# VH-VL binders against q96il0: the designs that were tried, part 284

Target 1, 167 residues: q96il0
Amino acid sequence: APERGAERRDTAPSGVSRFCPPRKSCHDWIGPPDKYSNLRPVHFYIPENESPLEQKLRKLRQETQEWNQQFWANQNLTFSKEKEEFIHSRLKTKGLGLRTESGQKATLNAEEMADFYKEFLSKNFQKHMYYNRDWYKRNFAITFFMGKVALERIWNKLKQKQKKRSN

## First folded at step 9 (VH-VL)

Design B84 (framework fv_ebrasodebart)
Fold by ESMFold2-Fast, scan of step 9:
Structure B84 (fold): chain C 167 residues (1-167), chain A 120 residues (1-120), chain B 108 residues (1-108)
Amino acid sequence: as target 1 above (167 residues)
Amino acid sequence: QIQLVQSGAEVKKPGASVKVSCKASGYTFDSYGISWVRQAPGQGLEWMGWISAFEGWTNYAQKLQGRVTMTTDTSTSTAYMELRSLRSDDTAVYYCARAEFYDSGYMDVWGQGTLVTVSS
Amino acid sequence: QAVLTQPPSVSVSPGQTASITCSGDALGDRYAYWYQQKPGQSPVLVMYYDSKRPSGIPERFSASNSGNTATLTISGTQAMDEADYYCQAWDTSSDHVVFGGGTKLTVL
């Protein structure tokens, strides 16, 4: 294969900086549901004068969101996979094909599906309990940092007020 | 870019203490935690504990409770692990590794390791 | 304390698929992580959150975690993949990180 020559810039990149207009406030917003986790992501607004403590809080919230999305994406994948395996196994046991006479995917009756759901929930109960425990731990940490950020802001306001009084 | 650099190899007598340092660079030190993991010669990995570089919160392996102390110095972006009352079975390569949380986190950046030999 | 069990060794020919398993009760409730360690070197994270691949790790690495068994799969195995592989999980009962015993992958 021919070796790549020196690459040149085809077009100049836009020099436009991203900025929130004064008349249009920038704030956190919720996006559309993720395809795999079915959770809506939060996009965080970053102030120009974000303190180190505020940055830590934002990063903790972002990491917690990624952790949460990954858990549910995996859980949904596991559910779908086990559901399909269960259906195929039961159809095979009954001597039925994976397709109906009409060419559609064969399915189980409501009673068998209810049994699958019950078994799936029971089998994953402990996993969900530990997920909830970790979720609470992460939210306690977030609340703690939110408190620290609040105290920092109060202290800064007091310092600014004192500074304005000084001659 | 992002790296953890550990202190050099040490030879200690049984009953002594060792303190290994781990200097971080290329990232905001106090936005992560540091895990300590050791590996005896020819053996597997053993987790020792984790420390938050932000608040200094620690979680130590129960087997090492009372013998290990983990600390951080944010001004130098350095983590420390001190192991006391050394025994011959503490001979191992000691690693520091970056981990955001102790129970759901992963160790994405590792130091080069520090060999600690405990011999009489 | 809870144990994560890995086969001590796995051998494959170049270009074949290597499969390394990791089994233990902790994996039923917690995420699996995988590390690669070559002689004289520090471990390198190759998989996290059961099935996610870090930036810089080739797409021929994949993983899953079903029930109490996590599996690391290396498709089209290359000589450079020869190393010790360790799985990791959190053991809730002991409040500890636990590692598997390690699997020596040999590419012959």
Scores: ipSAE 0.000, ipTM 0.492, lowest interface PAE 15.4, mean pLDDT 80

Design B85 (framework fv_ebrasodebart)
Fold by ESMFold2-Fast, scan of step 9:
Structure B85 (fold): chain C 167 residues (1-167), chain A 120 residues (1-120), chain B 108 residues (1-108)
Amino acid sequence: as target 1 above (167 residues)
Amino acid sequence: QIQLVQSGAEVKKPGASVKVSCKASGYTFDSYGISWVRQAPGQGLEWMGWISAFEGWTNYAQKLQGRVTMTTDTSTSTAYMELRSLRSDDTAVYYCARSDFLEGTYFDYWGQGTLVTVSS
Amino acid sequence: QAVLTQPPSVSVSPGQTASITCSGDALGDRYAYWYQQKPGQSPVLVMYYDSKRPSGIPERFSASNSGNTATLTISGTQAMDEADYYCQAWDTSSDHVVFGGGTKLTVL
């Protein structure tokens, strides 16, 4: 016998997912920001007659998006963890509790937080440089393949016009 | 299915050269790179270098500079690794592995390995 | 060149959690990758981008990379997980791949 899950309400006829194009689209669609990376994902349109070269370009763009999303998700997590650790360390050094009298998390003033930001940026400078290098390499490759796809489309149009004229 | 099939085992004398082939199937060959990794008997993995099937650019391990050459033949979806001036410490299982086409940062599919024995 | 340090061996009882560490400066700037190698077989990619699992790798495999230390975690370890495990990173200064020395996981 089939397993039974929780019963779900019917989706409204006009209801659509925020992560999917609302209709079959002839264009790429952008989604809401990812919870972890805070970047908006692109959902790529796949043409009915996608060539191998067009597939290569699309996969390169998808892989680049995944790489970019993962980098920023990891960076945001690291920033959050190190920020909490810095705040706790400084409050402990001052002899202050981790929470205010109202029970909220204790925080540092803007001048004290500036020290953290300077330290974080300096510590991560090399990582950000390598990110930028890789980002430029990927964009160069994408641009190159976009050019090849454009040439392929021009070639195919010329071939089709020649066939039509020969008949 | 994605497969990398390597040439058979080789026995060479010191000073000789060896050329190992790696035939790819199941994916678009020029969308990826091929990396070469070797493993001496009872030892760990040692990276040798990478070649982009996309643009033909190579990056070789410093220890092998001047002795190794990597090439690809897109028409046959085959990568080659030639190692020259062989020494006894080149005895190892040589693996080809699929990597990205920009810099070869990681290896998602591996060939079965080719044992190269260098002995006098 | 950058060095990645792994313990030579780790032993765990069946069903227990195994943890394999990998440390080196390269991990602070770039992603960690993990490979499983069984005797007489080719390596298999088990983790990429620090913490992502390839299709076909069991959910009991997980990983993290914090500071200069990456960790591969195998929960509910099974006899079939007995293998050599290698971490890998990209050397941030030389544009070269670096592997850890490998960890032999024994499940008994």
Scores: ipSAE 0.140, ipTM 0.676, lowest interface PAE 5.5, mean pLDDT 83

Design B86 (framework fv_ebrasodebart)
Fold by ESMFold2-Fast, scan of step 9:
Structure B86 (fold): chain C 167 residues (1-167), chain A 120 residues (1-120), chain B 108 residues (1-108)
Amino acid sequence: as target 1 above (167 residues)
Amino acid sequence: QIQLVQSGAEVKKPGASVKVSCKASGYTFDSYGISWVRQAPGQGLEWMGWISAFEGWTNYAQKLQGRVTMTTDTSTSTAYMELRSLRSDDTAVYYCARGEYFDEPYFDYWGQGTLVTVSS
Amino acid sequence: QAVLTQPPSVSVSPGQTASITCSGDALGDRYAYWYQQKPGQSPVLVMYYDSKRPSGIPERFSASNSGNTATLTISGTQAMDEADYYCQAWDTSSDHVVFGGGTKLTVL
């Protein structure tokens, strides 16, 4: 069956893995955490009679999700890369090899790593502040459009009740 | 397909105004922003400003403040950019480009460009 | 006032790796974006969010952003890659988009 094939599909044509919701779903679905960002993607349900306003809200939420996932994926990769570089640099300065006698990776103690964490946080403070600013702006807009969609639905229900009562 | 189609080339005298249009198709116009970017002959790209398609919120480059106005018409899925008090150094190809709804846009689709020539 | 500095030109032989740099304070805390522009054509987005490639852009294009320097890398450069390349970042202090001056890539 076609539906069975669609249910097993886990990669979009664009090369991005996606969770496929069950047939006839009436709600948004949450997928597994992304490998790099560690955030759970939301797959949005599209109503058959989606209004332009509802479409705008959904697309704003989808764009915000992509923006958010990419920020954290990049942040996590940068942290991991710089942490490894810091460890290797400090071991080289001490005249130590990158591996122990047993062949395992050499590590630094908590006091030594404190320097890295302080520098990383200071270096990225401004970047995180701008992220928070943009995150708040996006959430305020999403809330605003959610309110507009709610008002639209209330108005449509009132119109339907009046039309039915006039019959 | 997603397309941004701009109005044709214009020749203007110094001190005149020009209004360039950008008609969007193939996507939900109201869900995105439109930026305007110009390029003088042989020069690089210069950002002019941004407008949210539905609300009409604008953010203009500082050096163009007071001379530029951006508008949209959601019923025709069209964005407009008007530049006033034209000078010879305003001669450029003007592009509209689709961006994210909010700040820090990147431009995934571009119009074909509109050459505006300002000559005495 | 934010400035993004690119080399005015880069030359490579076919099949070699081209590297185009973009430097500026804005890149330390903001994303880098890259555009390709061929003569008489509109710019085309080739990289976004520092290192992400849009659908339709060959995988030989890659990019990074470290410190205040973003780098666009084209491996196995082809004649068709000959174009002007522009980097972009957001300047929070002026609240606007800033573009690099552009790099002309010549494939000889």
Scores: ipSAE 0.005, ipTM 0.573, lowest interface PAE 10.1, mean pLDDT 82

Design B87 (framework fv_ebrasodebart)
Fold by ESMFold2-Fast, scan of step 9:
Structure B87 (fold): chain C 167 residues (1-167), chain A 120 residues (1-120), chain B 108 residues (1-108)
Amino acid sequence: as target 1 above (167 residues)
Amino acid sequence: QIQLVQSGAEVKKPGASVKVSCKASGYTFDSYGISWVRQAPGQGLEWMGWISAFEGWTNYAQKLQGRVTMTTDTSTSTAYMELRSLRSDDTAVYYCARGEIYDSEGFDYWGQGTLVTVSS
Amino acid sequence: QAVLTQPPSVSVSPGQTASITCSGDALGDRYAYWYQQKPGQSPVLVMYYDSKRPSGIPERFSASNSGNTATLTISGTQAMDEADYYCQAWDTSSDHVVFGGGTKLTVL
């Protein structure tokens, strides 16, 4: 049926889009940009003989991706809402209507919008710093587990090679 | 519909342990965190800690460190909070609440609460 | 010093505007959240991200966060708004969630 092998996206409870690779994918793949976060999600391939350590690493990476997408989805929504409120407030102060005579949404000039952008960035400075801190913490954990997985794979290869020699 | 359903009321002796459960439904369980918040009779809300439903990463309130353990079971979409070495001042209604993963800053859905009474 | 400070009670007449404040250093750096709790019930999120209203919460509810003070404003206050209100933020010094002491809103 049409659903077989097709790419599918659904909205997650957190407000971010979900996506699926075509059926029978055997590799990690990168999806289209999420509607809310504007980030490209990664769908992780699960190997048939995934070790507990490999599973932990994959889940940590999936969790970090979800956290990252949620942060940016929320940030983008906040930006859009506050931008609209700022435009509305400034138009009211000027004695202008919210719509032009043609029915289009009224907008502010670049100089006025620059004031909003500066205020928004300044107001959100701490939130962005804490995002960066948590992003570094998460990437440290991922790097640590990647190292453990690499070590496990090296050990398994050496063990397999030695077993072949000792047979 | 998103729901968090908690286990029933408990009566415990000082020095005992209590384990409260919180069963989630209506959303992808491991995409969110669960915080535990308690409220003593006639008092305000007190945050106890948070757990990532994804991998079980935890962050506990300083005053409860060493007495509290939070866990999850993704197969049943259930979070657990165990509080040990109970004192009479641990008597409270205990709530589970859904928050953002690794970001327990806001709680959009709450369980109905579990009354834990500690008395001799 | 309390991390987040709220007045213990606020009284208003029906139809008047109620304002509940929440003050603390954490609010200068982090988002404010507001919860309504009626007797025998679980808290309900009424405001998030300083000024955003969840679906299902009446337009009479609004909020702001300026400097170190967050304010929940209820315009045209009704008897059904009578409840305890809690503010909440992330305390960067402890790296933990903190709640204000709560404010009992009485509509007389």
Scores: ipSAE 0.000, ipTM 0.469, lowest interface PAE 16.9, mean pLDDT 80

Design B88 (framework fv_ebrasodebart)
Fold by ESMFold2-Fast, scan of step 9:
Structure B88 (fold): chain C 167 residues (1-167), chain A 119 residues (1-119), chain B 108 residues (1-108)
Amino acid sequence: as target 1 above (167 residues)
Amino acid sequence: QIQLVQSGAEVKKPGASVKVSCKASGYTFDSYGISWVRQAPGQGLEWMGWISAFEGWTNYAQKLQGRVTMTTDTSTSTAYMELRSLRSDDTAVYYCARDDFYGESFDYWGQGTLVTVSS
Amino acid sequence: QAVLTQPPSVSVSPGQTASITCSGDALGDRYAYWYQQKPGQSPVLVMYYDSKRPSGIPERFSASNSGNTATLTISGTQAMDEADYYCQAWDTSSDHVVFGGGTKLTVL
């Protein structure tokens, strides 16, 4: 029988990817930040003998990740567009051009930008509130199913240990 | 296979109420919201509101505020839309649609329910 | 004035490129979505997040969103593409979803 945990003693920096490249991943992999959401995606590995409960947990985590990424991608894009429009509008009201004599983008001072941030947060308050509530409920559900999977794995381990002793 | 199946056509008198159902299958119901969109004969699409299946949060179009109620039953994966104090201009095909962005993105649609309001 | 403005109709010959525009202030700070609706049928999502195509939608469909104008482009237009097309965005001012008035695409 091979030694249990021998693979976990490997301290090589690229140990995980050494055997399974990302395109053929044998483990969960964390990717680079998305351009729009600025969140790092988790690429979930699907084991050959995944239980129905493990599948349910994985799908819940995948769906939560996609929901979360979509929300923040939209939010970040909205912020960037509204920020540029606010700056453009304020500069136009002052009779100023959008660029300085050196060709750099004209900017507003910190007090004026504070007005934008306050307005943006106020306009998006309701959406952020719904997001936060969904986030808490989703995390509760994930935690609950993680507990169920843990109990299933403990039960399976106990059953296997009993079978080995019976033989 | 992802599918939204709506209840059958209804004929109502002005002042009555109608409740349309939308049964979801093929996905985790509480991971997505449900939006309701209506279309009067020969007209364009009009958004009515959305409900988060997971939390039960609702957001209704201002024009319908006070007349519409959206609910879900997670045990049957069914969404409901009730419209009260019906008028002749409420005659339309009513659609439910799956959304994942608090009423912004509609990737799967029900077949539609024709509600006719006539005397 | 409509929040999202679309031309009421667009006509193209088979194999030509169709372009459907959607204009409104909402598109300056929000994503554009596009739906195809054939007579007697439910709408079908054909483009999302300005330029992303759902699985199952032909590669000849593309879209963009620049400034306050979103554009749906159908290259090599086929007879089966004849339908009503609706753009959609979130309107920050009303805190609600808004649809364009719809464009009837005719393939002659």
Scores: ipSAE 0.012, ipTM 0.523, lowest interface PAE 9.0, mean pLDDT 81

Design B89 (framework fv_ebrasodebart)
Fold by ESMFold2-Fast, scan of step 9:
Structure B89 (fold): chain C 167 residues (1-167), chain A 122 residues (1-122), chain B 108 residues (1-108)
Amino acid sequence: as target 1 above (167 residues)
Amino acid sequence: QIQLVQSGAEVKKPGASVKVSCKASGYTFDSYGISWVRQAPGQGLEWMGWISAFEGWTNYAQKLQGRVTMTTDTSTSTAYMELRSLRSDDTAVYYCARGEFYDESGYYFDYWGQGTLVTVSS
Amino acid sequence: QAVLTQPPSVSVSPGQTASITCSGDALGDRYAYWYQQKPGQSPVLVMYYDSKRPSGIPERFSASNSGNTATLTISGTQAMDEADYYCQAWDTSSDHVVFGGGTKLTVL
């Protein structure tokens, strides 16, 4: 138990895997799939001369990744948990044990599982609709900032060309 | 350690304004939103609004629209909530709380300030 | 306006299971969150995303959200669990956070 009166550690979900990028990487790195979300994390490279606008874009992309990771980790966990609970309940109703005589997990046939899949998809339909809405909103914001960064880089490149010609 | 520290108790007359501060430490201030929640004596929790520290975007409770303003100062990692035209029914403990990342579609509050008692009396 | 309805009080004996319900239309399509508040203290997040427990919260705490009713369950309830409990959800139609009215848990 945590110490009474001590400040609590961060208990909020962190969606990003703690896998480190390869040493001496100067680019964004894509890691292995996260165990819970099954999504590949992106570890963003931070250049030493990052502009405020580039920093805003990177933060927005990082926050969107954490949101996305948390959503899918929770959905995958919920699916697995409810599936096991359904199987357990059904086996109990039939008077069967949780393990076969060979020691393997007892399972239900495809026809018996069909009811679970139908109920799970129906129950989660609204959550997936809101996920898609929010996903589009976040991608619109990312696209907007990507456009701003692109314009900034074009402008800086034009400035460099003009300085070069002054020789 | 993540900590939100609020300004001290205030006593105000009806019609006055109050501005409560909330100083954050122990995390990247710009990466989270701050919500304000109040609680009248012996009553439940009432959400007042939310501000994104990074963009400064706000969303205020309908009941308080036009009377409340939320701001942030990223240089000091401090959020502010100003409530105007105070009435006796604004007497409450006012809390700041760290919200989810940049997303107005869902909020939960993982860390809370200690609260600021605002008393409105004639 | 969206509303979340909680019983005003729940009483249990030490070691028994306490159940606190929270009902409202918002819970049918949005996550439920739960907070514990002891007298003179700030609320503390005890459950998030319907059924997830934050690090540092005892395993005695669990929760579910089915249909439009969320339930906070405390197994083997201890005297230290005596507090006010609030549920919370997001109301998509108003773009507002909504809290339940709160439940006073008494352990006698």
Scores: ipSAE 0.000, ipTM 0.468, lowest interface PAE 18.2, mean pLDDT 79

Design B9 (framework fv_ebrasodebart)
Fold by ESMFold2-Fast, scan of step 9:
Structure B9 (fold): chain C 167 residues (1-167), chain A 120 residues (1-120), chain B 108 residues (1-108)
Amino acid sequence: as target 1 above (167 residues)
Amino acid sequence: QIQLVQSGAEVKKPGASVKVSCKASGYTFDTYGISWVRQAPGQGLEWMGWISAFEGWTNYAQKLQGRVTMTTDTSTSTAYMELRSLRSDDTAVYYCARGEFYDETYFDYWGQGTLVTVSS
Amino acid sequence: QAVLTQPPSVSVSPGQTASITCSGDALGDRYAYWYQQKPGQSPVLVMYYDSKRPSGIPERFSASNSGNTATLTISGTQAMDEADYYCQAWDTSSDHVVFGGGTKLTVL
């Protein structure tokens, strides 16, 4: 009863998992795979003196992670639902029940399931291509801001050296 | 909290231009885009265009191409939409809405709207 | 085409399930988004990425997108849900955002 209650809360299909990074971490930390998206969330280290540009980069990376998690959670749920519907439909067409004589779930063989995989891939092909396009756009933006942060750090270092030399 | 605050209502004559502002707060302005959506009295939503605060990219609805200009001022976290050569059928509530930094977007936060009335 | 078709009106009794459809070729390979607009107010995002609910939107709201038809479902409909609902998608042919014509939900 208590055990089942805790499990239900831990597996709630909303947002990033409830994991915590190590208490005294000074680095980004990678957590266990999310139950629904099967992606590992990243918790970002926030330095005490984070610049506005560094904050922009971090927020963009966090937003991209959430977007990516939601896409794959949705795709996995859609795949599972449509697979069950396909199996149910084919079993009805063949005049078979949803359960075997032994009471287990009736399933289709690999050859029959090939039709489902082909149909699913075909109808989701464009959606996955557009996902890839958006993934590229987001990674381009992340790379661009990473470059700007790197240049900012170089500029600050050079400015510090120039000022020391002038004095 | 995230807010988009628009400039006040305008009354214009046919042939005039109007420039509506949208001041953003509560988020990093240049990591998102802003779209402009209008709604004529008693009518549905009509997308006018989008601007990326990220790089200043724009994409305008074909119907408005040549009459609309969208800009941003990152120093004040403000987006602007200017519509020229106003006609009576441009009478509408004009909304700014926050979306993705790329043009295939949805709108998670909306401004309060700006009524623009075009009449002689 | 750059057209998303919605029924102009849907009526339900309090506590019943309301179903609002949105149909168009764009929905076959693009995400559907849904907005609620009450008189004199700005639209509010109620569903995104076909079936995802923003923080703050009641659990009574759900949605799906199958084939060329997206559906917004409101379970246990309340008087406060009375509003205009708009679907949105990306139209690849025009490279633009498109909205459905809107559906007036009446709770009687």
Scores: ipSAE 0.006, ipTM 0.544, lowest interface PAE 9.4, mean pLDDT 82

Design B90 (framework fv_ebrasodebart)
Fold by ESMFold2-Fast, scan of step 9:
Structure B90 (fold): chain C 167 residues (1-167), chain A 120 residues (1-120), chain B 108 residues (1-108)
Amino acid sequence: as target 1 above (167 residues)
Amino acid sequence: QIQLVQSGAEVKKPGASVKVSCKASGYTFDSYGISWVRQAPGQGLEWMGWISAFEGWTNYAQKLQGRVTMTTDTSTSTAYMELRSLRSDDTAVYYCARPEFYDDTLFDYWGQGTLVTVSS
Amino acid sequence: QAVLTQPPSVSVSPGQTASITCSGDALGDRYAYWYQQKPGQSPVLVMYYDSKRPSGIPERFSASNSGNTATLTISGTQAMDEADYYCQAWDTSSDHVVFGGGTKLTVL
């Protein structure tokens, strides 16, 4: 995947290096951290003769990763958006501009932000509880299928070994 | 449901510019990029470029470099593609497409297409 | 010259197996993707990562990629499979997405 810039709307890209699909490889590859989720994606290797069970496990792991990445990207984006809206509303109420004399974004002090943080955490408590519930459910399912794949591979190995010894 | 809805057909004269819109719904717009692909009548698919919705990073096809500009408006979940200095061979159906989350080149959702006709 | 080469047309009788090839150096190190396009409609992803099928695509669709040639295979071909088929890959020399020229599948 391409690396993302340090700032939102970083529009001075090198172009081609910021738009690249996964490469073929014989093992999984870990990508750079996503700027919004702050998580590193795993690009799963797909064997040519992948069994239906192995495919099901891979799809489950990939779907879980996508869900996890999107949850945190959305959470971080929502936090940033609501924080910006809160700051703008407070500055407007005070009759202040959005920029300082030096051209930097105007900010609120820690005491002024306390109400926002408290409300945001309270509002998102249930959302995080549902996230944790789904996260455990997904990991249980992944562990279950990993066990099934492991058993399948062991059985196939034993079956192949028996055939070689009878030949 | 995930949906990409494009603006309506346009007829332009050579030398004019056209700006096609693509309104996204049913997913977190800022988390995905948008690619643009065009198709001249009776011809194949031609990739035009890609834009990241949140960062606004772009990567344009060499053939269109200098004539195309892609932008997004996160407040309306809309992507735009502007093509300038139109020529008759720019007559095509223009598609927007949303890639899969981990692969910007896996186009799993497409808009309905916008016919742009360039004629005198 | 084309980065990805497809035959312009393939014809099969109903119930027979159709094979559509896509060749190019890019396919040796990059995944092949396949799209189906019916007249007046947007392309639909039918295969990705060489051999993987999206949910909703019939099991009669399969694909492979060996060396520099990817193949889309439709077993028990039906009239509803008549469409243009496009392969896709990443072209490292241009660092861009490229599509094959497309193959028109006709079911006799």
Scores: ipSAE 0.016, ipTM 0.537, lowest interface PAE 6.3, mean pLDDT 82

